# VHH binders against E3 ubiquitin-protein ligase MYLIP-A (mylipa), part 22

Target 1, 279 residues: E3 ubiquitin-protein ligase MYLIP-A (mylipa), of Danio rerio (Zebrafish) (Brachydanio rerio) (q6tem9r1to279)
Amino acid sequence: MLCHVTRPDAVVMEIEVDAKANGEDCLNKVCRKLGIIEVDYFGLQFSGSKGENLWLNLRNRISQQMDNLTPCRLRLRVKFFVEPHLILQEQTRHLFFMHVKEDLHRGHLRMCSEQAQELSALLAQAEFGDYNQNTAKYWYTELCGSEPNQTTINSIIAKHKALEGLSQASVEYQALQLVSSLEHYGVEWHWARDAEAQRLAIGVGPEGIAICRDDFSLVNRISYPIIQIATQSGKSVYLTVTKESSDSVVLLFKLISNRAASGLYRAITETHAFYRCDT
Key: E = the ipSAE of ESMFold2; O = the ipSAE of OpenDDE; V2 = 0.75 times the mean of E and O plus 0.25 times the DockQ between their complexes.

## First folded at step 6 (VHH)

Design m2 (framework vhh_7pa5_2; at its last look DockQ between E and O 0.65; V2 from the best seeds 0.48)
Fold by OpenDDE, look of step 6:
Structure m2 (fold): chain B 279 residues (1-279), chain A 124 residues (1-124)
Amino acid sequence: as target 1 above (279 residues)
Amino acid sequence: QVQLVESGGGMVQPGGSLRLSCAASGFTFSDYYMSWVRRAPGKGPEWVSTISYSGGSTSYADSVKGRFTISRDNAKNTLYLQMNSLKPEDTALYYCTADIRTYTFDEGSEYDYWGQGTQVTVSS
């Protein structure tokens, strides 16, 4: 069977796999084509029937997981974000960088003005090379949602000029370093509703779970050590959390589908498993 | 916490009847399908019956069709299985179940949530 695997930079890879191939087979082929050895950081996503982003189970057959197999459309994504210095390969870092760029475009990462200026310069250098008067302000507008004033532009220009001669790999690494310090780095977002039917963005990341409003403003942050139990049932995910009083509270998240709920549950459990063993 | 507690099992003669109950708690009962599964001695789990959210749809294993009736009371968070015309082959531990997965963070272990089961023995 033929799978179309889209990279974060929108490049589509054609991957041929056996009709009985599992997710791991496909991912391995993708990573091999990209020269990536650090396969464990990555996964493949597909869209559910309700538009939800779902991770492919690597152990199961692809044909058993996807509703529409013709064509089989998958997306290569970073599944487990780590600190940039832990990444061994340039290819891996590049893919991380591409994914982060996408997250930046989606507004998932927040930063102060100074960080935005710094990142704008780095992204400009990465994309366009050495300073050009026509490219400096582009990323700032994208990151901040408004056009920079002349003072800010001059600052970005100065920062960009300071990066003269640096390679794409170098500035991507620096960009990742900066981004990795931001709130919500490495966080996977899931849309849900709470017990009061309020819409929430549930972020699952290396540090725990973030509960946010639809504008990604933080409502609550739950670290893994205080989570006792996660349960998925139907369209619902339940988290039993230890309170300051040593009592426990159950948080309810209702998702759009059973598959989405399973996705959130798996995100929580797999992320916990990954980082507890890796640290 | 999620809890499923089965009851109503016992010993009955062939042709007899039993009504099993499953009390559910710790989750939104009406948000998912409920099922009965049974395990006979020396055998693997066997699916018996499933009921939809509101009870509008039901399904049965061929082995129990026409004899067993699954129902639910969402107000009471209770699942039922009426078993008529019981046969020796129906002897098993009966479990109430749903698509429920649980992960414990202390051990990093995952398991499906099942009740303790209720024993049904059909014997002359």
Scores: ipSAE 0.480, ipTM 0.808, lowest interface PAE 0.4, mean pLDDT 91
Fold by ESMFold2, look of step 6:
Structure m2 (fold): chain B 279 residues (1-279), chain A 124 residues (1-124)
Amino acid sequence: as target 1 above (279 residues)
Amino acid sequence: QVQLVESGGGMVQPGGSLRLSCAASGFTFSDYYMSWVRRAPGKGPEWVSTISYSGGSTSYADSVKGRFTISRDNAKNTLYLQMNSLKPEDTALYYCTADIRTYTFDEGSEYDYWGQGTQVTVSS
């Protein structure tokens, strides 16, 4: 069968796999064609019939997971984020950067004005090269949510000029290092509702789970060490969490579909397992 | 806490009938596919039958087709297996199972939930 695999930079790859192929067969072919050795950071996503954003299960047949196979439409995405210094290949770092750049554009990562000024310069150097008053454009508003005043603009220009001569690969690495310091770096977002049907954004990341309102403002942060058990049951995910008093509470997240609930459950358990191996 | 409790097993002569029940609690029963699985002495698990959420779709292993009927009553949170024309080869522990997954963070381990099983013995 033919898969159309969209890279984080929007380039579409055509990948042919056996009709009985597992998800990992397709992912391995994609990574081989890209020269990626560091396969474990990546996965393949697809859209569910209810608009879900779902990870393809790598151990199961593709044909059993997707509604449409002519062609099978997939997205190559970073599944597990790590600190940039742990990434060995420039190609891997570039894909991380492109994924993060999309997240920044969509407003999933918050930062203060100082960080926004620094990142604005790095992004401009990566896209346009050395400072040029006729071509430089800055991502400041997208990064911190406010328009820059002239002092801020001057600061960004000064920072951009200071990057003169640095390669795209070098500034992408510096950008990743800066973004890796942000609160929600490496966080995968899932839409859910609580027991009272209030809409929540559930962020699954390297250090734990962020429970946010639908505007991504933080309600609660739950680190993995205080989670005892995760259970997926139908459209629901339950977390048994240790309270300050050492008693346990059970948190409920209701999702739009069984596949969405399985997705959140897998995000939590697989991220925990991945982080546990890396520490 | 998820609980699955099988009942209705016993000893019966070949050609006889039994009806197994599985009482479910601790979850929304009507959201799950349910299955019966059996283990004969010295053998691994053998899938017997599966039923969809509403009961509108059923599947059976070839060895039991035409003799066994799976059903469910979502109002009573109960799964059933009607077993007719029983053979000595049907002798086994019969388990009900649901599509429920659990992960323990301290062990990093994942577990399925099965009932304790109910013994069916077919002998003359």
Scores: ipSAE 0.374, ipTM 0.739, lowest interface PAE 1.7, mean pLDDT 87
ESMFold2 (binder alone), look of step 6: mean pLDDT 83; pTM 0.839

Design m3 (framework vhh_brivekimig_d4; at its last look DockQ between E and O 0.66; V2 from the best seeds 0.00; counts 0 for: unsure alone 53.5 < 65)
Fold by ESMFold2, look of step 6:
Structure m3 (fold): chain B 279 residues (1-279), chain A 124 residues (1-124)
Amino acid sequence: as target 1 above (279 residues)
Amino acid sequence: EVQLVESGGGVVQPGGSLRLSCAASGFTVSDNYMSWVRQAPGKGPEWVSSISYSGGSTLYADSVKGRFTISRDNSKNTLYLQMNSLRPEDTALYYCTADIRTYTFDEGSEYDYSSQGTLVTVSS
C-alpha cells in the first residue's frame, strides 16, 4: 500500500506499508525517514467523506479507517505539544515550528504588539536569514490584529538586525519559546454546536478545553481536573463537569458526523491521558 | 447516566417465541449502532443481530436468520429482539450493546456499555 504523507510545509512523502499495516507502522516509517526519534508527539491526519479532519488511529489498520486507499493520503502533524525545552531533537523542534507556522497562518495564535514585533523578527530571520532591506518581509498584522506604524516597523527591523548571525535552528527555538507562552499553544480546534444549535469552536489543549464562539471569542474554559466523564454517542459528545458548588453539569456538543464526534472525544481523552502520564 | 436495561427472558419450549426488550436511558437508541449478543453456558460471546443508527439496515448471524427480528421503537427509546422458532441451541444469556464510549478522568479509564443480560432457556 502507498501512502502520500504531507508534511506541515506541504512537502509530500511517499511511504510504502504492508496492506494490513496499522497506523503506527506508517508513522514510524515517516519519522525514521525524517530522522525523528521522538515519535510520541506526532500523528497522522486524514480527511473524512464529509470534510472532517480526523486523526488516524495508530493501533488500527489503515485500510479500516479510510474511504480511499489509492493513494492513501495522510498529513503529518504534531498531536501532543510540549514546552520546547522538553524536546530533545533539533529536527523535532523544526517540525513543531512548521506546525506552529501553519497555526499562525490560520490566525488562531494572536498576541500583543510587543510579542508580535519579536516574533515577526524571528520569523524573518528563520526564513530569510540576516536582515537585508531588499528581501525582509514581516508578519505583524496577522499576529496581533493591528496595522504597524513606522515606529513599529522600525522596532521590528532593529530586532531583526539584533538576530544577525543566529542560525535557523536557534531562532526557531526562540520562536517556539515565545509561542509556547501563548494561551492557545498546542490547542486543537473542533467545530460543534450546542443544544440550541449555536456554532461553537471547541479548543482541546494540554490543560483543558476552551469553548469559543464561531469568531473564537472565549465563552468558557474547563480544566481537566473539573471534568468527571466524557461520553461519545452518535454525533454527540457529553462532558460531565463539576460546578463550583460541587454539583455536576452535563455539557452537550453535537458534531457533523459520528466520526467527527469520535474525533473530539478522542482529542479530549487522549490529550488528558498523554499529559497525565508524561509531561 | 447511560444505562441499558433488558427484559423478556424466560423458559420456553422448542418452537416457541420470546420478545426481548432493551430500554435505554442517557442516550438515544436511534442515534447509535445497537446490537444483541448472547452467551451460552460455558461459551464465549456470540453476536446475534445489529441495527444501524439510521434504521435502514439490519444484520443477523446465520444461526438466527429468518427466526429472529431486531427492531426499535424511538418513542420508547427501546431496542427489541423478536425470537421465533426457538431451539435448545438458543439457550443463552442475551444482552444488548451500544456503540458508546465513556472515559473517566479520575481513573484515566475507558469503558463500553452493555446490559447485564436476561436468561433465555429453551428446554424440551
Scores: ipSAE 0.465, ipTM 0.775, lowest interface PAE 1.0, mean pLDDT 87
Fold by OpenDDE, look of step 6:
Structure m3 (fold): chain B 279 residues (1-279), chain A 124 residues (1-124)
Amino acid sequence: as target 1 above (279 residues)
Amino acid sequence: EVQLVESGGGVVQPGGSLRLSCAASGFTVSDNYMSWVRQAPGKGPEWVSSISYSGGSTLYADSVKGRFTISRDNSKNTLYLQMNSLRPEDTALYYCTADIRTYTFDEGSEYDYSSQGTLVTVSS
C-alpha cells in the first residue's frame, strides 16, 4: 500500500507499507527517512469525510481507519509539543519549526506586535539568511494579517540585521523559544458545539483545555487537576469538572462526527497521559 | 459518571411478554448507538438488538426478529426492549450496552462500563 505523507512544508513523501500495516509502521518509516529518532513527538493525520482533521491511531491498521486508500493521504504533524530545550535532534526541531510556522499562518498563535516583529526577523533569517535589501521578506503581514507601517518594517529590518551570521538551526531554535512562550503553544484545536449549539474552539494542550469562541477568544480554561472524567459517546464528549464549591459540573461538546468526537477524546486523554502521567 | 441500569426482568411462561428498560445517566442515549446483549447460562454473550443514533434504524438477531422490539425515549434517557412470544431459549441475563469510552484522570486509565444486567427466565 502506497501512502502519500505530506510534511508541514508541503513536501510529499511516498511511503510504501504493507496492506496490514498499522499507523506506527508508517510513522516509523517516515521518521526513519527523515532521520528522526524522537518518533514519540509525532503523528499522522488524515481528513475525515466531513473535512475534520483526524489523528491516525498508530496501533490500528491504516486500511481500517481511512475511507480512501488510493491514494492513502496522510500528513506528518507534531502530536506532542515540548519545550525546545528538550528536543535532542536538529531534524526534530526543524520539523517543529515547520509545524509552528504553519500554525502561525493559520492564526492559532497569538502574540503582541513586538513578538511578531522579532519572529518576523527570525523567520526571515531562517528563510533568506543575512539581511539583503533585494531578497528580504517580512512575515508581519502573514502573522498579524495587516500590512505593517514603515516604522514596523524598519524595526523588523533592524532586528533582522542584528541576527547577522546566525545559522538556520540557531534562528529556528530561537523562534521556537519565542513561540513556546506563547499562550497556545502545543495546543491542538477542535471544533465543537456546546449544549446550546454555540460554536466553540476546544484547545487541548499540555496544561489543560481551553474553551474558546470561534474567534479564539477565551471562554474558559480548565486545568487537568480539576478534570475528573472524560467520556465519549457518539458525537459527544463529556467532561466532568470539579468546581470551587467541591461540586462537579459536566461540560458537553458536540462534534461533527463520531470520529471527530473520538479524536477530541483521544486528544484529551493522550495529552494528559503524555504530560501528566508516568508512562 | 456513566451508568446503565437495566430493569424489567423476571419469570414468565412461554409465549409471555416482558419489557426491559435501560436507564442511562452520564450521557445521552440519543447520541449513542445502543444495543441489547444477552448471556444464557453456560453460553457466551449474544447480540440481540441495536438502535441507531437517531432511532431511525433498528437491527435484530435472527433468533428474536419479529418478536422483540428495541426503542428509546429521549425524554427519559432510557432504552427499551419489548419482548413478545418469549421462549425458553430466551432465558438469559440481558445487558444494555453503548459505545462509550471513559477516562479517569486520577488514575489516568480508560475503562468500559459494565452493567449488572437484568435476568429473564422463561419457564413453564
Scores: ipSAE 0.549, ipTM 0.842, lowest interface PAE 0.4, mean pLDDT 91
ESMFold2 (binder alone), look of step 6: mean pLDDT 72; pTM 0.717

Design m4 (from a29F with E98D; framework vhh_lunsekimig_d3; at its last look DockQ between E and O 0.57; V2 from the best seeds 0.00; counts 0 for: unsure alone 62.3 < 65)
Fold by OpenDDE, look of step 6:
Structure m4 (fold): chain B 279 residues (1-279), chain A 123 residues (1-123)
Amino acid sequence: as target 1 above (279 residues)
Amino acid sequence: EVQLVESGGGVVQPGGSLRLSCAASGFTVSDNYLYWYRQAAGIERELIASITSGGSTNYVDSVKGRFTISRDNSENTMYLQMNSLRAEDTGLYYCTADIRTYTFDEGSEYDYWGQGTLVTVSS
């Protein structure tokens, strides 16, 4: 069975696996080709029938999880983000960087003007090398949603010039350091509706669960220690959370499909296990 | 609280019929995938029938054409109509749903099962 695995930089890898291969087999081959030993940080995603992003269950056969197998289209993604200093391999960091760069384009990460300027310079150095033209302007516009004024441009240029001689790996590391300090670093987003049918973005990350509006404005933040139970039933995910009064409240999230609901449930449980439990 | 309670089991002669019920509480049967399992003595639990939230049904070959899985949304109950029963159908029958629960304190996951209902097919 041939799998087309797309990297965060849009490069497609052709991976041949057995017809009965499970997700782990494919991921291992992908990581092997990339020289990545730190396989545990990564996963494979595919699109559901309703366009939902779904993680491949690594323990199960690929053929049992996907409806369309010819070709089998998968996406290599970072599943568990960690702080950059914990990453051992440059190859791993590079994939993290590529994924983060994509997230930046999607507007999933918010930052202040100063951070945006600094990140713009770093991204420019990573992409273009030493300063030779005003390429950082583009990144600032992408990050802030507006064109920078001349003062900001000059600041970015100065910051970029200060990075002269730094390698791609070095500036990618610095970029990851900066991004890892941002509020939604490592957060996986799921679209859902609440009990009132309001659209929500549910973020699952290392620190807990973020409940946001569709514009990613924060409504509520739930840390793992106050979550008692998660339940998935049909298209719904229920979270039982401890209140300050020691009472419990149940939060309901309705998703577009059973598979999506399962995805959110698994994201919550696996993330909790990865970051908060000894596995 | 999610609960499943099986009933309708008993002793029947070969060729006879039984109707099993699975009363569900704490969730809506129409919103979930539902399953019947059975366990014969000394054998692992076997999936025998399923019904999707959309109403699609599936059966293992050994019961196909003889057993029918259904649900009543108003009663929030799942059923298994068993016709043309055979000796090999003898066993403890269980119902379950694709409901999963994770406890954060223990980091453990569990599913939901009833206590089962015994079906004995004997001459």
Scores: ipSAE 0.561, ipTM 0.828, lowest interface PAE 0.4, mean pLDDT 91
Fold by ESMFold2, look of step 6:
Structure m4 (fold): chain B 279 residues (1-279), chain A 123 residues (1-123)
Amino acid sequence: as target 1 above (279 residues)
Amino acid sequence: EVQLVESGGGVVQPGGSLRLSCAASGFTVSDNYLYWYRQAAGIERELIASITSGGSTNYVDSVKGRFTISRDNSENTMYLQMNSLRAEDTGLYYCTADIRTYTFDEGSEYDYWGQGTLVTVSS
């Protein structure tokens, strides 16, 4: 069967797999073609019939997870983020960078003006090379939410000039190091509703779960050590959380579909399992 | 407490029919995806039929047209109607649902199964 796999840089790969292939068969072929041996960081996403953004289960047959197989449309994405220095391959870092660049464009990773100036220069060096006032274009507004004044622009230009001669790979690594320090680095977002049907953005990250309002303002943080169990049933996800008094509280998240609820459950449990040795 | 209890198995001649039942408690069958598996001696459990919360069904090729999965929301029960039975259908039949629990302390996961009901298609 033919899979159209879209990379984080929007390039589409055509991957042929057996009709009974499981998800990992396709992912392994994609990674092999890209020269990636660090497969464990990556996954394949697809769209559900209600517009859900879903991870393909790598242990199960592709044909039994997707509604449409002609062709099978998938997206290669980073599933588990780690500190950049732990990544062994330059090509793996490049894919992390492209994924993060999309997150920056969408406003998921915001920073202060000083960090935005530094990152703006790094992104420009990665895209355009050495400073050239006729071609350099800086993101800045997308990174911190305000328009730059001339003093800020001059600062960015000075930082860009200081990067002269650095390779694309080198500045992508420096950009990843900066972005990895940000609060929401490596966080996967899921839409849910609480018991009162209020919309929540649930962020699943390396150290725990952020419960946010629909504008991403923080309501509560739940670290993995205080979570006893997670249960998914139907469209619901339940978390049993320990209080200091030895009492437990059960939190309810209701999602738009059974597959969306399974997605949140899997994000929580698989992220915990992946990062367990880091706590 | 989530429980699934299968019943309706037995000994049947080739070409015969059986209706398996799966009584559920601790969750609502209308809200969940439901599954039937079978296990022949010495072989791994095989998914044979499923029904989504929206009512969409799916079957493996070996049972299509012969088996029908259904549910009765008022009795909170799932069924598997098995017609035109063959010797190859002999095995232990299990029901399950899309319910999973993960224990953070152990980093392990479990799901919920019934005890199974034996179907024997002989001579």
Scores: ipSAE 0.641, ipTM 0.802, lowest interface PAE 0.4, mean pLDDT 89
ESMFold2 (binder alone), look of step 6: mean pLDDT 76; pTM 0.750

Design m5 (from a29F with E98D T101V S108T; framework vhh_lunsekimig_d3; at its last look DockQ between E and O 0.81; V2 from the best seeds 0.00; counts 0 for: unsure alone 62.7 < 65)
Fold by ESMFold2, look of step 6:
Structure m5 (fold): chain B 279 residues (1-279), chain A 123 residues (1-123)
Amino acid sequence: as target 1 above (279 residues)
Amino acid sequence: EVQLVESGGGVVQPGGSLRLSCAASGFTVSDNYLYWYRQAAGIERELIASITSGGSTNYVDSVKGRFTISRDNSENTMYLQMNSLRAEDTGLYYCTADIRVYTFDEGTEYDYWGQGTLVTVSS
């Protein structure tokens, strides 16, 4: 069976696996070709028939999970984010950086003007190298949502010049350190509706779950210690949580499909298990 | 907490009828595929009836025409109407759903099974 595995940097790898291969067989081959020993941070995603973004279950046969196997189209993605200083390999940090760069493009990670200035310089150094007036381009507007004035542009240029001579790996590490301080670093987003059909963005992260409106403004944050039970049934995910009064309340999230609901359920349970055991 | 509580079992003569109930809490019956199983002494649980979220039903041949699965979404309850009962229908009856449950204290996933309700068909 032939798999086309797209890396976070958009490079496509061709991986051949046994017809009866589990998801982990493919992931291990991908990581082996990339020289990655830190396999536990990564997973493989595919698209469902309704456009869902789904994680391949690594313990199950690939052929039982996907609708189209000629070729089997997968994406290598970071599944469990950790603090950058815990990452041992430069290649692992590069893949984390490329994943984060895509999240920045999509607007999942926003920051204040000072952080946007600093990150703009780091991104430019990583992509273009040392400051050059004719080639320098900065992401500032994409990072904080407002146009820079000349003072801000001059500040970014000064920061970029201060990075002269630093390697791509060095500035990628510094960029990851900056991004790791942001509120939603390492958060996996799922679209859902509540019991009143109001659209929500559900963020699953290392510390717990963020419940946001569709503009990503925070409604509530639920840490794992106050969650008693997660249940998935049909298109629904239920969380039983302890209220401030010590009573329990059940939260309902309805998703577009059974696969999407399973995806949210797995994101919650697997993230909780990962950080309980491996942090 | 997810619960499925079976009730309505008892002792009945051959040819008689019983109605079993399955009260659900912690999830909604309307959103799920629901199932009745039975377990006679010394054998594995046997699936005997199912109902989809859309209301489509299916039965094994041994109960087809005699048993009817139904649900009441407003009561969050599923039923099994059992008519023309036979001695071989004797056993523990369980209801279940295709649900997954994770407990954060244990960090593990479980399938939920209740205690069942006993049906005895004796002449």
Scores: ipSAE 0.476, ipTM 0.780, lowest interface PAE 1.1, mean pLDDT 88
Fold by OpenDDE, look of step 6:
Structure m5 (fold): chain B 279 residues (1-279), chain A 123 residues (1-123)
Amino acid sequence: as target 1 above (279 residues)
Amino acid sequence: EVQLVESGGGVVQPGGSLRLSCAASGFTVSDNYLYWYRQAAGIERELIASITSGGSTNYVDSVKGRFTISRDNSENTMYLQMNSLRAEDTGLYYCTADIRVYTFDEGTEYDYWGQGTLVTVSS
């Protein structure tokens, strides 16, 4: 069975696996080809029939999880983000960086103007090398949603010039350091509706769950220690959460499909297990 | 918190009827598959009836035509109407749903079962 695995930089890898291969087999081959030993940070995603992003279950056969197997289209993604200093391999960091770039384009990460300027300079250095023109302007616009004024441009230029001589790996590391300090670093987003049918963005991350509006404005933040139980039933995910009064409340999230609900449930449980439980 | 509480069991003569209830909390019964199981003494637990989220029902041959599985969405409760009861129907009856439950304190996933309700068919 041939799998087309797309990297965060849009490069497509052709991976041949057995017809009965599970997700782990494919991921291992992908990581091997990339020289990545730190496989545990990564996963494979595919699109559901309703456009939902779904993680491949690594333990199950690929053929049993995907409707369209010819070609089998998968995406290599970072599943568990960690702080850059914990990453051992440059190759791993590079993939993290590529994924973060994509997240930045999607507007999943918010930052202040100063951070945006610094990041713009770093991204420019990573992409273009030493300063030779105003190449960071585009990144600032992407990050802030507005065109920078001349003062801001000059600031970015100055910051970029200050990075002269730094390698791509070095500036990618610095970029990851900066990004890792941002509020939604490592957060996986899921679209859902609440009991009142309001659209929500549910962020699952290392610190807990963020409940946001569709513009990613924060409605509620739930840390893992106060979550008692997660339940998935049909298209719904339930979270039982401890209140300050020692009572419990159940939060309901309705998703577009059973698969999406399973995805959110698994994201919550696997993330909790990865970051908060001993393995 | 997910909870399933069975009730309605008791002693009945052969040919009699019982209606079992399973009150669910922590999830919506209409959103998932629901199941009735039973376990006779010394015998492994067996699936006897199921209802899909869409309302389709299925029964094992031994209860087909005699038992009816249903649900009330407003009460978030599932039922098992048992008619023409036989001695071989004696056992502990359990309800469950196709739900996944993860506890954060233990970091474990499990399937949820109720405590069951006892049905005794005897002369």
Scores: ipSAE 0.504, ipTM 0.812, lowest interface PAE 0.4, mean pLDDT 91
ESMFold2 (binder alone), look of step 6: mean pLDDT 76; pTM 0.749

